# Designs tried in a protein design chat: miniprotein binders against q9usj1. Part 27

Target 1, 298 residues: q9usj1
Amino acid sequence: MFSVGKKISFILPIKGVLQKLKDNAQKTVLLDATWYLPTDTKNGKKEYLESRLPGAQYFDIDEAKDHKNPLPHMLPPADEFASYVGKLGIDRNTNVIIYDRKGFFSSPRVFWTFKVFGHEHVFLFPNAFNAWKTEGLELETGEPRTPKPVVYEGAKLNKDLVASFDDIVKVIESPDAAGVHIVDARAHERFLGNVPESRPGLASGHIPTSINIPFTETTAAGITAPKPEEDLEKVFSSHGLTDKSVPIITSCGSGVTASVLFAALKECGFKDVRVYDESWSGYGKRANEDSSLLATGP
Key: E = the ipSAE of ESMFold2; O = the ipSAE of OpenDDE; V2 = 0.75 times the mean of E and O plus 0.25 times the DockQ between their complexes.

## First folded at step 17 (miniprotein)

Design y4 (at its last look DockQ between E and O 0.78; V2 from the best seeds 0.67)
Fold by ESMFold2, look of step 17:
Structure y4 (fold): chain B 298 residues (1-298), chain A 80 residues (1-80)
Amino acid sequence: as target 1 above (298 residues)
Amino acid sequence: DKYVRIRISGVDPELLRKFAEEVIRIAEEYGIKVEIYVENGKIEITLRGLSESTAQWLIFYLRWLAYELGIKVEIEFRKE
């Protein structure tokens, strides 16, 4: 072909992280986005208060949410997002590098949240604690550093990165005409409808027309990092995702692991990827009342 | 020697089997020794010969899988 394109990766190895941390021309903030399932005995905020990457601030996906919506982890209003991150010392020009300490699991959700509100300088740091130790660097303990609050200007929800329930209905009513792939990041048995949902009032199954790519198919290094891009390409192509111009909507239980797929797809150059923020938590309630919205099996 | 002990239970034996199969698959991939004991509808799995860092991500992953399969799980990690 006649031109050579380059892709700038938002997934940083430790040397890229260290370069941004020492850059005096551009402020960088590390975010600990560690989040645990409700059934886990661990607490991400508690772990952050005990130890963290030096200078890291904590981003709580259960605090930075739409408090008027009963669904879990729904995106906050833009002004509340701006207020939240401003208190962490983050303005629009800040490099934000996001990690979670025990899996490549919740940091992509926070990455997606920043992208949704128009933050350009946002990056992921997988396998952060092991990478830090391997470089001979120490964790920070004791009292976390206190950031100086700043004003975050220009936060605006980018609808091109978020799918609504109405967007889903439009796809399932005319799947070939819509030309959109819906991709479910949940475990296969949950997608099939073989397990009761833990949240009451949710149907068991999946969105009609959707395909299942459990988020763990996109991870390597024991779920602490994404697979290399070439291997991700093979994962997606084995599921029929080969045309990078075709729109994709990712879904899961509540928008967390759908964001792992979002990050993996964007790393592979898929141009139009949205996250269905409600995911099964909202959709499953509707499908419980209206079986035309429900599919089960492969 | 470090070990991870996993006790699982639930109403659907097929889902318990699928969970155990995934644990075995990971054990083979990472050279981890696995012992499985089944008594009174409960399954106890003991994993040995793994590093602390492997134990940390494995526990996290297995709790996610148990949640997704609707399985009750208790996980213990012991080190020396």
Scores: ipSAE 0.684, ipTM 0.877, lowest interface PAE 1.5, mean pLDDT 90
Fold by OpenDDE base, look of step 17:
Structure y4 (fold): chain B 298 residues (1-298), chain A 80 residues (1-80)
Amino acid sequence: as target 1 above (298 residues)
Amino acid sequence: DKYVRIRISGVDPELLRKFAEEVIRIAEEYGIKVEIYVENGKIEITLRGLSESTAQWLIFYLRWLAYELGIKVEIEFRKE
């Protein structure tokens, strides 16, 4: 019986996290990637300063972005990424374990970012706070530790993980030939175009030919963790996503929840998954100017 | 008693209804008691009999949903 080597999942349970933390062979850095919606009263950085997993550093998705791009949460240049994570004490050989206070909301965005720049040793720790408490472990309070800055070498954007507007256009112009699935992670009502956009100049609707899979369908209640792989398979299969070799592009409002889908799809073994970084914040503007780019309804 | 109070207002009645229905659905699924008050286009929903843990994830989910629906929500959690 050839033990099909258990594909080492990048999603770690608490036992896996603890094991990595105990392993002195490689440096491990915990990253708190807690981010809240702009409409929320909570602030991730503030909460981080109050309490965190021991030794955790904060990764701010609102800072680690392209500041020259007016769109929210666009990928930073490679050199800026390298500089940012280097200051957090992360180099190419560092095990990076990412969590957020919600469980599985913003941490996948950071995970995707690390993958984009070619970091190999990056992991997700869902439901980190609850798991930590359940094990009777203590949180760190007070002033966070300042890491020793290091040089992050070899950051290079992997275009295979990022879809551009041009990539989207290619799909919609030749849907049958492209064989690419565009998956929208937004709420169903947003996808349908039944809800006015809060930002001026954005159309309401979705990308033509796209499939709607609200990211919450891939998570446990309260967005605490991804659903088990078996359940994820059911979700994706119900939407016609059964062939793991078919290219997929995920999209959402601003690129955050699209990354949740990215992580879930990768967990299920989908080989070619890209995130449309502009998402609706960028696409919706274009669609507002060109109706051929806009679809409404189911 | 621990409870979550949700107040929604100022939006398309249909969207408000959809939001409320989702709250009810979730509450039923988890055995949470629901009280709904409708007055002058405002909906107040009180959820009772839920744990703090349940309240925390529920509040987050509802905030997301409200954001997606473009509705304004005020959510309060009280332990007493």
Scores: ipSAE 0.589, ipTM 0.831, lowest interface PAE 0.9, mean pLDDT 93
ESMFold2 (binder alone), look of step 17: mean pLDDT 79; pTM 0.738

Design y5 (at its last look DockQ between E and O 0.81; V2 from the best seeds 0.71)
Fold by ESMFold2, look of step 18:
Structure y5 (fold): chain B 298 residues (1-298), chain A 80 residues (1-80)
Amino acid sequence: as target 1 above (298 residues)
Amino acid sequence: DKYVRIRISGVNPELLRKFAEEVIRIAEEYGIKVEIYVENGKIEITLRGLSEDTAEWLIFYLRWLAYELGIKVEIEFRKE
């Protein structure tokens, strides 16, 4: 892809993916980040072991997490992130291209994770299996390739990409002074407080001052890919998000779909976007104990 | 004969209805045939006339929606 007269995008079409895979100057690793909700019968690791894009490694968001935190999918410590991705053959200079096999659901969470730890050469490949098939390319089956482990140096959490509970409290206690938009990626009925939470001890509702943009408003063809940038601009502007310099914190149930919004906002040029990693899994427990933290309804 | 069959249940009939309405909306948009049967707080939806590719993303989307609405869902995809 030539950059003359065009914005550089981290969301790659198949031709951009193939270009990077052919480049001998810089190592490229494909990551299968397929993950399913706990209520789904499918298992991403099992599917990866059956078939994958050629040479792809599997990134398991349920393994690459803070195992000392009872909340789901919390970012791992930086040294554990480094150890994990190093075993996948990824060093700091590796091009990492992340896909869900047939969707655009969990790969943005992994994309965000790499960004949080300072990895610059990270990209998303939406609708990967369909794009691969349409290009006439075959999947890899049989035993996955085993990469040679490398050392990943310099992983350090970038606090500019992560929001804490304290950050949320500052916004809701002084919303005009904070100047921050909190955006909830959950389905509307869940945001309204009309749905009991599946995890025990969580209030039903949303963070006060937050707006609801269900992540599916930013995707096409039922979560297969992000919408084109011009359509994303319309989605965000229809919700009052027009100033690209205004800080935004995305939230959801556990940080997965909030990362879809993170990627969509960054693609549209929003400059200051953070993901609230705890999301409702952590916040909802506090809101269940303290009603001043809870809003319901529109 | 290829079909997707979706059985949903839950304690909130309004949420079950909203799920079914979304299925109907998608079916209408994509020219998918839909049959709905309701009994004792359970809804069974059968979808026909869709490709395997459409069935796969639809099933994934509907499992997400059911999760978000707190709805118990069973989905059967018959490929023949």
Scores: ipSAE 0.740, ipTM 0.885, lowest interface PAE 1.0, mean pLDDT 90
Fold by OpenDDE base, look of step 17:
Structure y5 (fold): chain B 298 residues (1-298), chain A 80 residues (1-80)
Amino acid sequence: as target 1 above (298 residues)
Amino acid sequence: DKYVRIRISGVNPELLRKFAEEVIRIAEEYGIKVEIYVENGKIEITLRGLSEDTAEWLIFYLRWLAYELGIKVEIEFRKE
């Protein structure tokens, strides 16, 4: 009986998290990656200061970005990433477990970021608060601990995980030759182009040849967790994504929910998945100036 | 009584309708009582008979949906 070695999932249940926390062989850092939409009244940092998982540090996706780029949530330079996580007490050998208060919304973006810079020991903890409460564990309140700063070495951007505008253009110019699927994580109505963009200068619609899979199709109700792998397979299969070797590029509004799709696809064993970091915030501007870049409808 | 009250507004009635339909769908699925009032192009939806946990994830989801549909949403959650 060939024990098909169960690939250790990067998505951890509470038992897996607790096991890592107990293991003294490696340093473990919990990261609160709670982020809300700009239209929301809630603030992730404020909530973190109120309560968090014990020992958790806060990763602010609005801070850990390229500040020279006017687009939201663009990847920081490697050195800036290294500096940022080093201050959180994270080095290359640190187990990083990422959660958010809502369950599975913004934490995948941080997960993807760590993967981009070559961090090996990074994990997601879906539905963390509920799982913690269910186990009868207590949250930490008061002033968060200040970690001892460390040096993060060897941060290098893995281009294989990041798609550029040029990469998108190559696909749309030769869709049959490229053999690449572009998957849009936005809501269906936005994908269709039925929703006016709130930002000036952005077109309404989608990237030509792209497939729409709202990221909520890959999550449990309330975006609390990814669906089980079996259900994810059904979702992706229903959209024609059955070959795990076919390259996929995910996109969304600003690069956050595209990462949810990234995580879900990776969970299902897709080998080549990239996130288009600019997403519609960058692409929509270009499409507004060049109609050949814009598609509407199904 | 515990309730979630949602007020939506926007320039596109069709998008407002789609939002409301989604709320109704969820309410039916989870056995939540739903009341809908339409006045002057504004829709008010009141949800009753839901747990606090259900309310919390539902509110978050609906905020996202409203954002994606380009509609304005106001949500009040009365816990007691």
Scores: ipSAE 0.792, ipTM 0.910, lowest interface PAE 0.6, mean pLDDT 94
ESMFold2, look of step 17: ipSAE 0.737; ipTM 0.885
ESMFold2 (binder alone), look of step 17: mean pLDDT 80; pTM 0.759
ESMFold2 (binder alone), look of step 18: mean pLDDT 80; pTM 0.758
OpenDDE base, look of step 18: ipSAE 0.623; ipTM 0.852

Design y6 (at its last look DockQ between E and O 0.86; V2 from the best seeds 0.66)
Fold by OpenDDE base, look of step 17:
Structure y6 (fold): chain B 298 residues (1-298), chain A 80 residues (1-80)
Amino acid sequence: as target 1 above (298 residues)
Amino acid sequence: DKYVRIRISGVDPELLRKFAEEVIRIAEEYGIKVEIYVENGKIEITLRGLSEDTAEWLIFYLRWLAYELGFKVEIEFRKE
């Protein structure tokens, strides 16, 4: 009986989270990665200060970014990442469990970030608040605990997980030769180019040859959690993504929901998945100046 | 009564229709009562018979959808 090695899923149920928290062999840090759209009235940090999972630290995607880049949510330099997470008490050997208040919206971005810099022990905890409540566990209130700062060593950007504009250009110039699928996580109408862009100077449409899979197709209702693996496979298969060895690049508006697709694809066993960090915020500007970079319609 | 009220104005009729259809779809899935009022290019959608948890998730999703469709929504959640 070939022990089908249980692929240790990086997506943890509450039981898995509790087990890691009880295990004293390794330090575990919970990260609240709650982020809202700029148009939302809610603030993730404010909510974190009000209530959180016990011992959780806050990871602010608006702080942990490249501040020299005008594009939103660009990856920070490796040294800045290391400094940021070190202040949160996270080192290379720390189990990092990431959640957000929406369930599975912004936490995958933080997950991807940790993976980019080579962190091995990183996990996602979908629907954390609901799961916590259902188990009858209490939330922490009041002033958060200040962690003891540590040194995060060996942060190095893994380029295999990040697609650049040049990578995109290579695909669109030779789609048949590249054998790469570009998947856009944005809503269908935005993908089609039927919706005006709110930011000046951005074209409306999508990257030529790209496939549209709104990230909500990979999540449960309300974006609480990823769909079960079986359902995810159906979703991806329906879009022609059946070969798990084929390279995939995910994109979205600003790099957040593209990471949701990244996590979902990885859960299904896709081996080569990269996130186009600039996403439409960067690409749309270029496409506005060069029509050869722009596609509209299906 | 607990309800979620969504107000939209100044939006392309086609996009508004698509948004409304999605709301209806979700409402049916969750067994939520939907009331839709259309007047002079304004739409008001009231959702009733939903839990607080459902409301919070739905509000988030609808905000995202509206954002993706290029318009803003005003949402009121009355808990009691």
Scores: ipSAE 0.522, ipTM 0.815, lowest interface PAE 1.0, mean pLDDT 93
Fold by ESMFold2, look of step 17:
Structure y6 (fold): chain B 298 residues (1-298), chain A 80 residues (1-80)
Amino acid sequence: as target 1 above (298 residues)
Amino acid sequence: DKYVRIRISGVDPELLRKFAEEVIRIAEEYGIKVEIYVENGKIEITLRGLSEDTAEWLIFYLRWLAYELGFKVEIEFRKE
């Protein structure tokens, strides 16, 4: 007879979200992390101002970033992260539940950001609006609630969750000794180098030694939710990711969809997963100037 | 009668084929009716028989896919 131990998942169904919201002993804050590609006509902040889950605050990945770095979406300094989330009413002991309105696209990036700065009580709520409505609950409209600012103490970047360019170079220069999988979340044609990058100065291709798992292989159709854990395990094993102790670094265009893979891998019990924050936005620039950093094709 | 209409012009034929194949694959999976119209170097794909919720995630997904394939699409959703 075996006893199956308790598995604590950071990906919450609606009933888990509601349980945390009713827990009077620990504050819970809902974060709307909705973000759209620059080619989209929608705007996440504008939509948040029109409607949101009751009491939700907006987390803007284009505001909560390193403003001194020209690369997109780079992690902010720890003190600026602390100031930003403190203004949203979040302290170290706050349960933070992060959603995209109807997607599962940018909320994992915000989840990863909280994890990077040492926030333990952080969770994802996929397909939030549809789950909310199916439960018979109403959205909040009108003027958003103004939280009471708090002090966020102890934000410190955890380098075990972030990969640098130097980390990538060490892997590709000695791949057998490194024993690290670099996993690219971009669409296959970008990985192959068959599509010119939209930003000037970026090479087309991928990081040598990396494998391609387009992040949509880990999501339900339409990028609304992650696949069930059972199906995620099949996706990763089909790409040779079977040993959950092997370190993995995820990458993409700018760190957003790499964080979807981060969340999916962690849900499946992979022990050592990092996100390469620069992703192709930084790497591709270097690879354009140094072809030894560039691979193309399968 | 709800529809999603996608208009594309000036795209490399191989990338357009891959995009269209993905649209058709999704349409088959979800029982969505597909009509394709080609005129004067423009392609128009019309999708029917889908709910509002399906249309919303499909539009987001197809914009992402077009972005990844390096081209822009005009997408229109009519709710009737």
Scores: ipSAE 0.658, ipTM 0.845, lowest interface PAE 1.5, mean pLDDT 89
ESMFold2 (binder alone), look of step 17: mean pLDDT 80; pTM 0.746

Design y7 (at its last look DockQ between E and O 0.02; V2 from the best seeds 0.00; counts 0 for: pae E 25.4 > 1.5, pTM E .798 < .8, placed apart)
Fold by OpenDDE base, look of step 17:
Structure y7 (fold): chain B 298 residues (1-298), chain A 80 residues (1-80)
Amino acid sequence: as target 1 above (298 residues)
Amino acid sequence: DKYVRIRISGVDPELLRKFAEEVIRIAEEYGIKVEIYVENGKIEITLRGLSEDTAEWLISYLRSLASELGIKVEIEFRKE
């Protein structure tokens, strides 16, 4: 009797979160990964200081990055990642449950980051605040708890989860031979090149051969949660993504919403998914200098 | 009177709300008068008492925001 073991989803409902929190066999850390676009006046850290899930620590994607790279939100070196999460009380054996205040916006970026460095026990908790409130649970206010620092061992960047510019070039130079799908999570108008970029020196358009799947097509209303798996399958199928073995590279503006697609694709069982970390912030600059790298329209 | 009139519509009321809240926030920050009307799933926002420079900037920003949120936006800028 091949027990088709129900693949335990890394996306947890509130019941799953509560179960992990009650389980004393393994240390669990909640991470508030709330982040807003630079154009937004809201501040994730400020909101965290006001209220959070009980015991939650804050993961700042603007801090936990490569500061030597001028591009936004580039992955930090492995040692810096280890140091950062170690200070949050997270070690290799810690269950890490990540949420954000929007519901499913910035938390997938942090999820992807943990996966990149080989962390096994990492989960997403969509729509955390609403779920928490609905269950009648209380939020924590006041000064957050300072965790006991620990040593995070064995952080190593998994190249299989990160696409570089060179990887993109290989695809566009030989699209038929590469058999790789590049999926752009940006809004359709940005993909088409119909709107100006907010940052100077960036071309308007998309990576040649790429497919546009705005990340909002994979989320519930208000970006509160990913769509149910059945609905996600429909979305991906409608864009020709049916073979779960085909390599996929996701891209966006700065690498955040590309991770939303990463999470959604992984939920649907796609085996080979990489995030192009530079995304349009890096690529758009290159395309501005070399028109052969730029496509516009559908 | 100079005004900016914004009409937003979409299938996601939460996104519409978020957009409207952002407009209100900006208006409050800059001392702009705001009128909001909600009818049949559509939100109309009228901004008054803003300079042309502010209006142009705001319109550009809001168009971008609407695009990012996947909502339909119509903007009218009356200069007279």
Scores: ipSAE 0.006, ipTM 0.264, lowest interface PAE 9.8, mean pLDDT 90
Fold by ESMFold2, look of step 17:
Structure y7 (fold): chain B 298 residues (1-298), chain A 80 residues (1-80)
Amino acid sequence: as target 1 above (298 residues)
Amino acid sequence: DKYVRIRISGVDPELLRKFAEEVIRIAEEYGIKVEIYVENGKIEITLRGLSEDTAEWLISYLRSLASELGIKVEIEFRKE
């Protein structure tokens, strides 16, 4: 019987998820990372409390953040990350499988957060609810399971996965010499500067030198799953991203969809990918006050 | 009988052939029975002997591929 196409991947189909859930040798925790834009009337935590994949814990990106920073969803300090995930029953040796109700939207942000703090056993489960239903499995309802808190040791921010504003400025000031691609995951009209930003005080446009790959170019069936790796490769190559060793910094509105591109690039074997955590929420304010930081158009 | 029926059309015969070859490749690797009907530049492919979960995965994959290739596709899953 043939077995083809399987390589080591952090993006798991349902059979890979079920295999890890059955494994008695290593603890596995499912995380519901469902998050909606501020303009949406839906609430991910409330949906989680109504139903979830069996045993799933909720990861709230608006709670697990740097509370001293006014920008949305900024990475928390390492000790606060450790405390947060430890309360969810997660230690360094725990397999963490992350899904979101939209399919492949906010779960990559949480995946990136775990990678930033050095968590090795972290995976994505796209299209989770549909895959679960199709497999004939039931959701859990009623009171969520309460995990026993554990100690999470060794959380340390990995600067190789995070870009700062200073990192962006270095690229802008020496674009050809830097050899770094800045990739903007936002919708094309926001990149062009043709529509106002929904958050107040932000310029309309993009970071000079950046290219636009709206994150939906990397997803299938709307935003329910990533495209197959072969199709992702074509998307990236059509935008000039062919050298897997070239550094890439992804950006978007607030770091959520930039993380979708992060995951897609890593799946294709790009070796040096960072997320600009501030994204347009921080940069756009600076560009509104200093037009030399702003580009518009194609 | 459970089956997936795929109807494709377009102006570029090479892209239609490429799509059909991928369907045939998947069918061969998964032991799925294939019937192909061609008339007036339209291709109809019927796949049989697959589970509902395999059919749902396959439909999603083929719709994505057709979109990438710029091929008009109609895909349906029937049982009985």
Scores: ipSAE 0.000, ipTM 0.077, lowest interface PAE 25.4, mean pLDDT 86
ESMFold2 (binder alone), look of step 17: mean pLDDT 78; pTM 0.719

## First folded at step 18 (miniprotein)

Design a11 (at its last look DockQ between E and O 0.80; V2 from the best seeds 0.73)
Fold by ESMFold2, look of step 18:
Structure a11 (fold): chain B 298 residues (1-298), chain A 80 residues (1-80)
Amino acid sequence: as target 1 above (298 residues)
Amino acid sequence: DVYVRIRISGVNPELLRKFAEEVIRIAEEYGIKVEIYVENGKIEITLRGLSEDTAEWLIFYLRWLAYELGIKVEIEFRKE
């Protein structure tokens, strides 16, 4: 007798979101994780202050970071993560539902951050504003609600979800023996090395042995939602990713879009997926000074 | 419906062309009218016949793509 368990998705449709919001047995907090590139004219915090899903709190990836590390978006220390989310009214038993208002871009990074620190009840809500409007529900405007702070206990970094530079080196030094796929979420031309990096001191190219799956291959047009699971499976299989047991490390520029791939891979049942938090921001500096760390071209 | 005008420039003409090709691909998929004008190493792309919601996610996506390709981009958005 072979039993296949039913899939429990962390990607929620609006009905699932509404059900959790109505559940009196377990508190639910909506997080607006909207974030824009520094070259964009929009600001996620400013937009949140103007409108949000009712009761949503803002999670600022530029604030909830390692402030002592010059690299962008590095994971905060566990105690600082706990303090940050506790001020948003989130304890270990809180259901956390994370959205980008109209994108599916930065919410997976926040989802991954919660998973890294051991938060079990964390979910993604793609296409949130459109789904909300289609259901006939109103946005909240005016002053955001002020949550009652709580204590978040037991935050501890789960090394099984984070890759270090040393982890990357082990893979590239013994690629056949390692049996790990490194997957780069950046645009193809950046992966090839055809685009000068905007940050000084970074090489142009990619991590040796890595494959390129630009994260937009896993999303609907406009980066509004993940593709349906069947289409995600086609994307990954077309790049040779078919064995769900093979470990995967995702990378990008600074760890944001690598987390979109993390979520897509987990949705397809890949069992061992880590994000390389430094991504090219850290790696590219080392590769600029040591050519054995750098690959270019297809 | 809205009007979107996109002006791009950069040192690599091949990357500018790839950006424009992606805009054309999306425009065909969504029935958006596209006009492209090239002058003095700059490309101007005009999009018409799209909803405000479509324009918003398209602008977000195109700013990301321009960032990834090292392309300078200016975008004007007007309700029609």
Scores: ipSAE 0.740, ipTM 0.892, lowest interface PAE 1.1, mean pLDDT 90
Fold by OpenDDE base, look of step 18:
Structure a11 (fold): chain B 298 residues (1-298), chain A 80 residues (1-80)
Amino acid sequence: as target 1 above (298 residues)
Amino acid sequence: DVYVRIRISGVNPELLRKFAEEVIRIAEEYGIKVEIYVENGKIEITLRGLSEDTAEWLIFYLRWLAYELGIKVEIEFRKE
């Protein structure tokens, strides 16, 4: 009887969340990572201030970034990350459960960020608001509680989870030798290069050799949750991603939806997955200056 | 039931068409009544007979799609 060791999923159902909240052996912090597109009228922080899961703190991806880099949502330095999460009452031993109001849109970015800096006890809670309501639990309103600041120790950037521009170039220069798949999470028309970029100085198209898997193919309707593992396997297999040992780099527009793919791939047991943090915001500028970096069409 | 009106505009008619086609696809899949009006390079899409929950996730998706397609989108939501 091969005891298939139950892979402890980092994606938690509400029962799993409640269990962790009841367990006093470890401190648990809920993080609201709600973020909307810049073109949206909604604001995650504003909504957080209105209502949240009880005791939840807000993680602002627009604040917890490298402010010296003009690109959107670049990873902060390790010390800045540590300082930021320390102020939220999170230390290395804290169970961190991340959700967003949409369900599974921006929370994976924060999840990836914690993993990058070596945090072990980090989880995702998809469709959190609906799940919470369905269980008859109440939301918290009013002024959020200010946590007691703590010291987060040992934050170090894990390069194995972050792809650089140089990493991308290596793949382009030697696709067969590299054996690396680059997966673009953007919409198909964007990938094809049929859409003018809204930001000046960006090329339209995709990274040569990359494949397109819009992140919405990995989520339930309304982006509320990841698809079940069985369905995810079908999606990835249909795109030729069957070998779980093959290195994968995910990319998108600004690094957010690339992290959705990261989470989905990890759920399916892919061992080597990195996020290209610059994504198209950084790459598109380079491709605009060097046509050898640009591909269009399928 | 809710009423959703979507107005899209842009410089590329082909992208507007693709957006509209996606809305139609979704409407057909979920049994939503869809009406489309085209005037002066603008497309107005009206959705009827959908639940509030459906409307909520659909609006979010369409905003993302519009962003990805570089289309300007205005969305009006009303309870019927």
Scores: ipSAE 0.683, ipTM 0.872, lowest interface PAE 0.7, mean pLDDT 94
ESMFold2 (binder alone), look of step 18: mean pLDDT 79; pTM 0.735

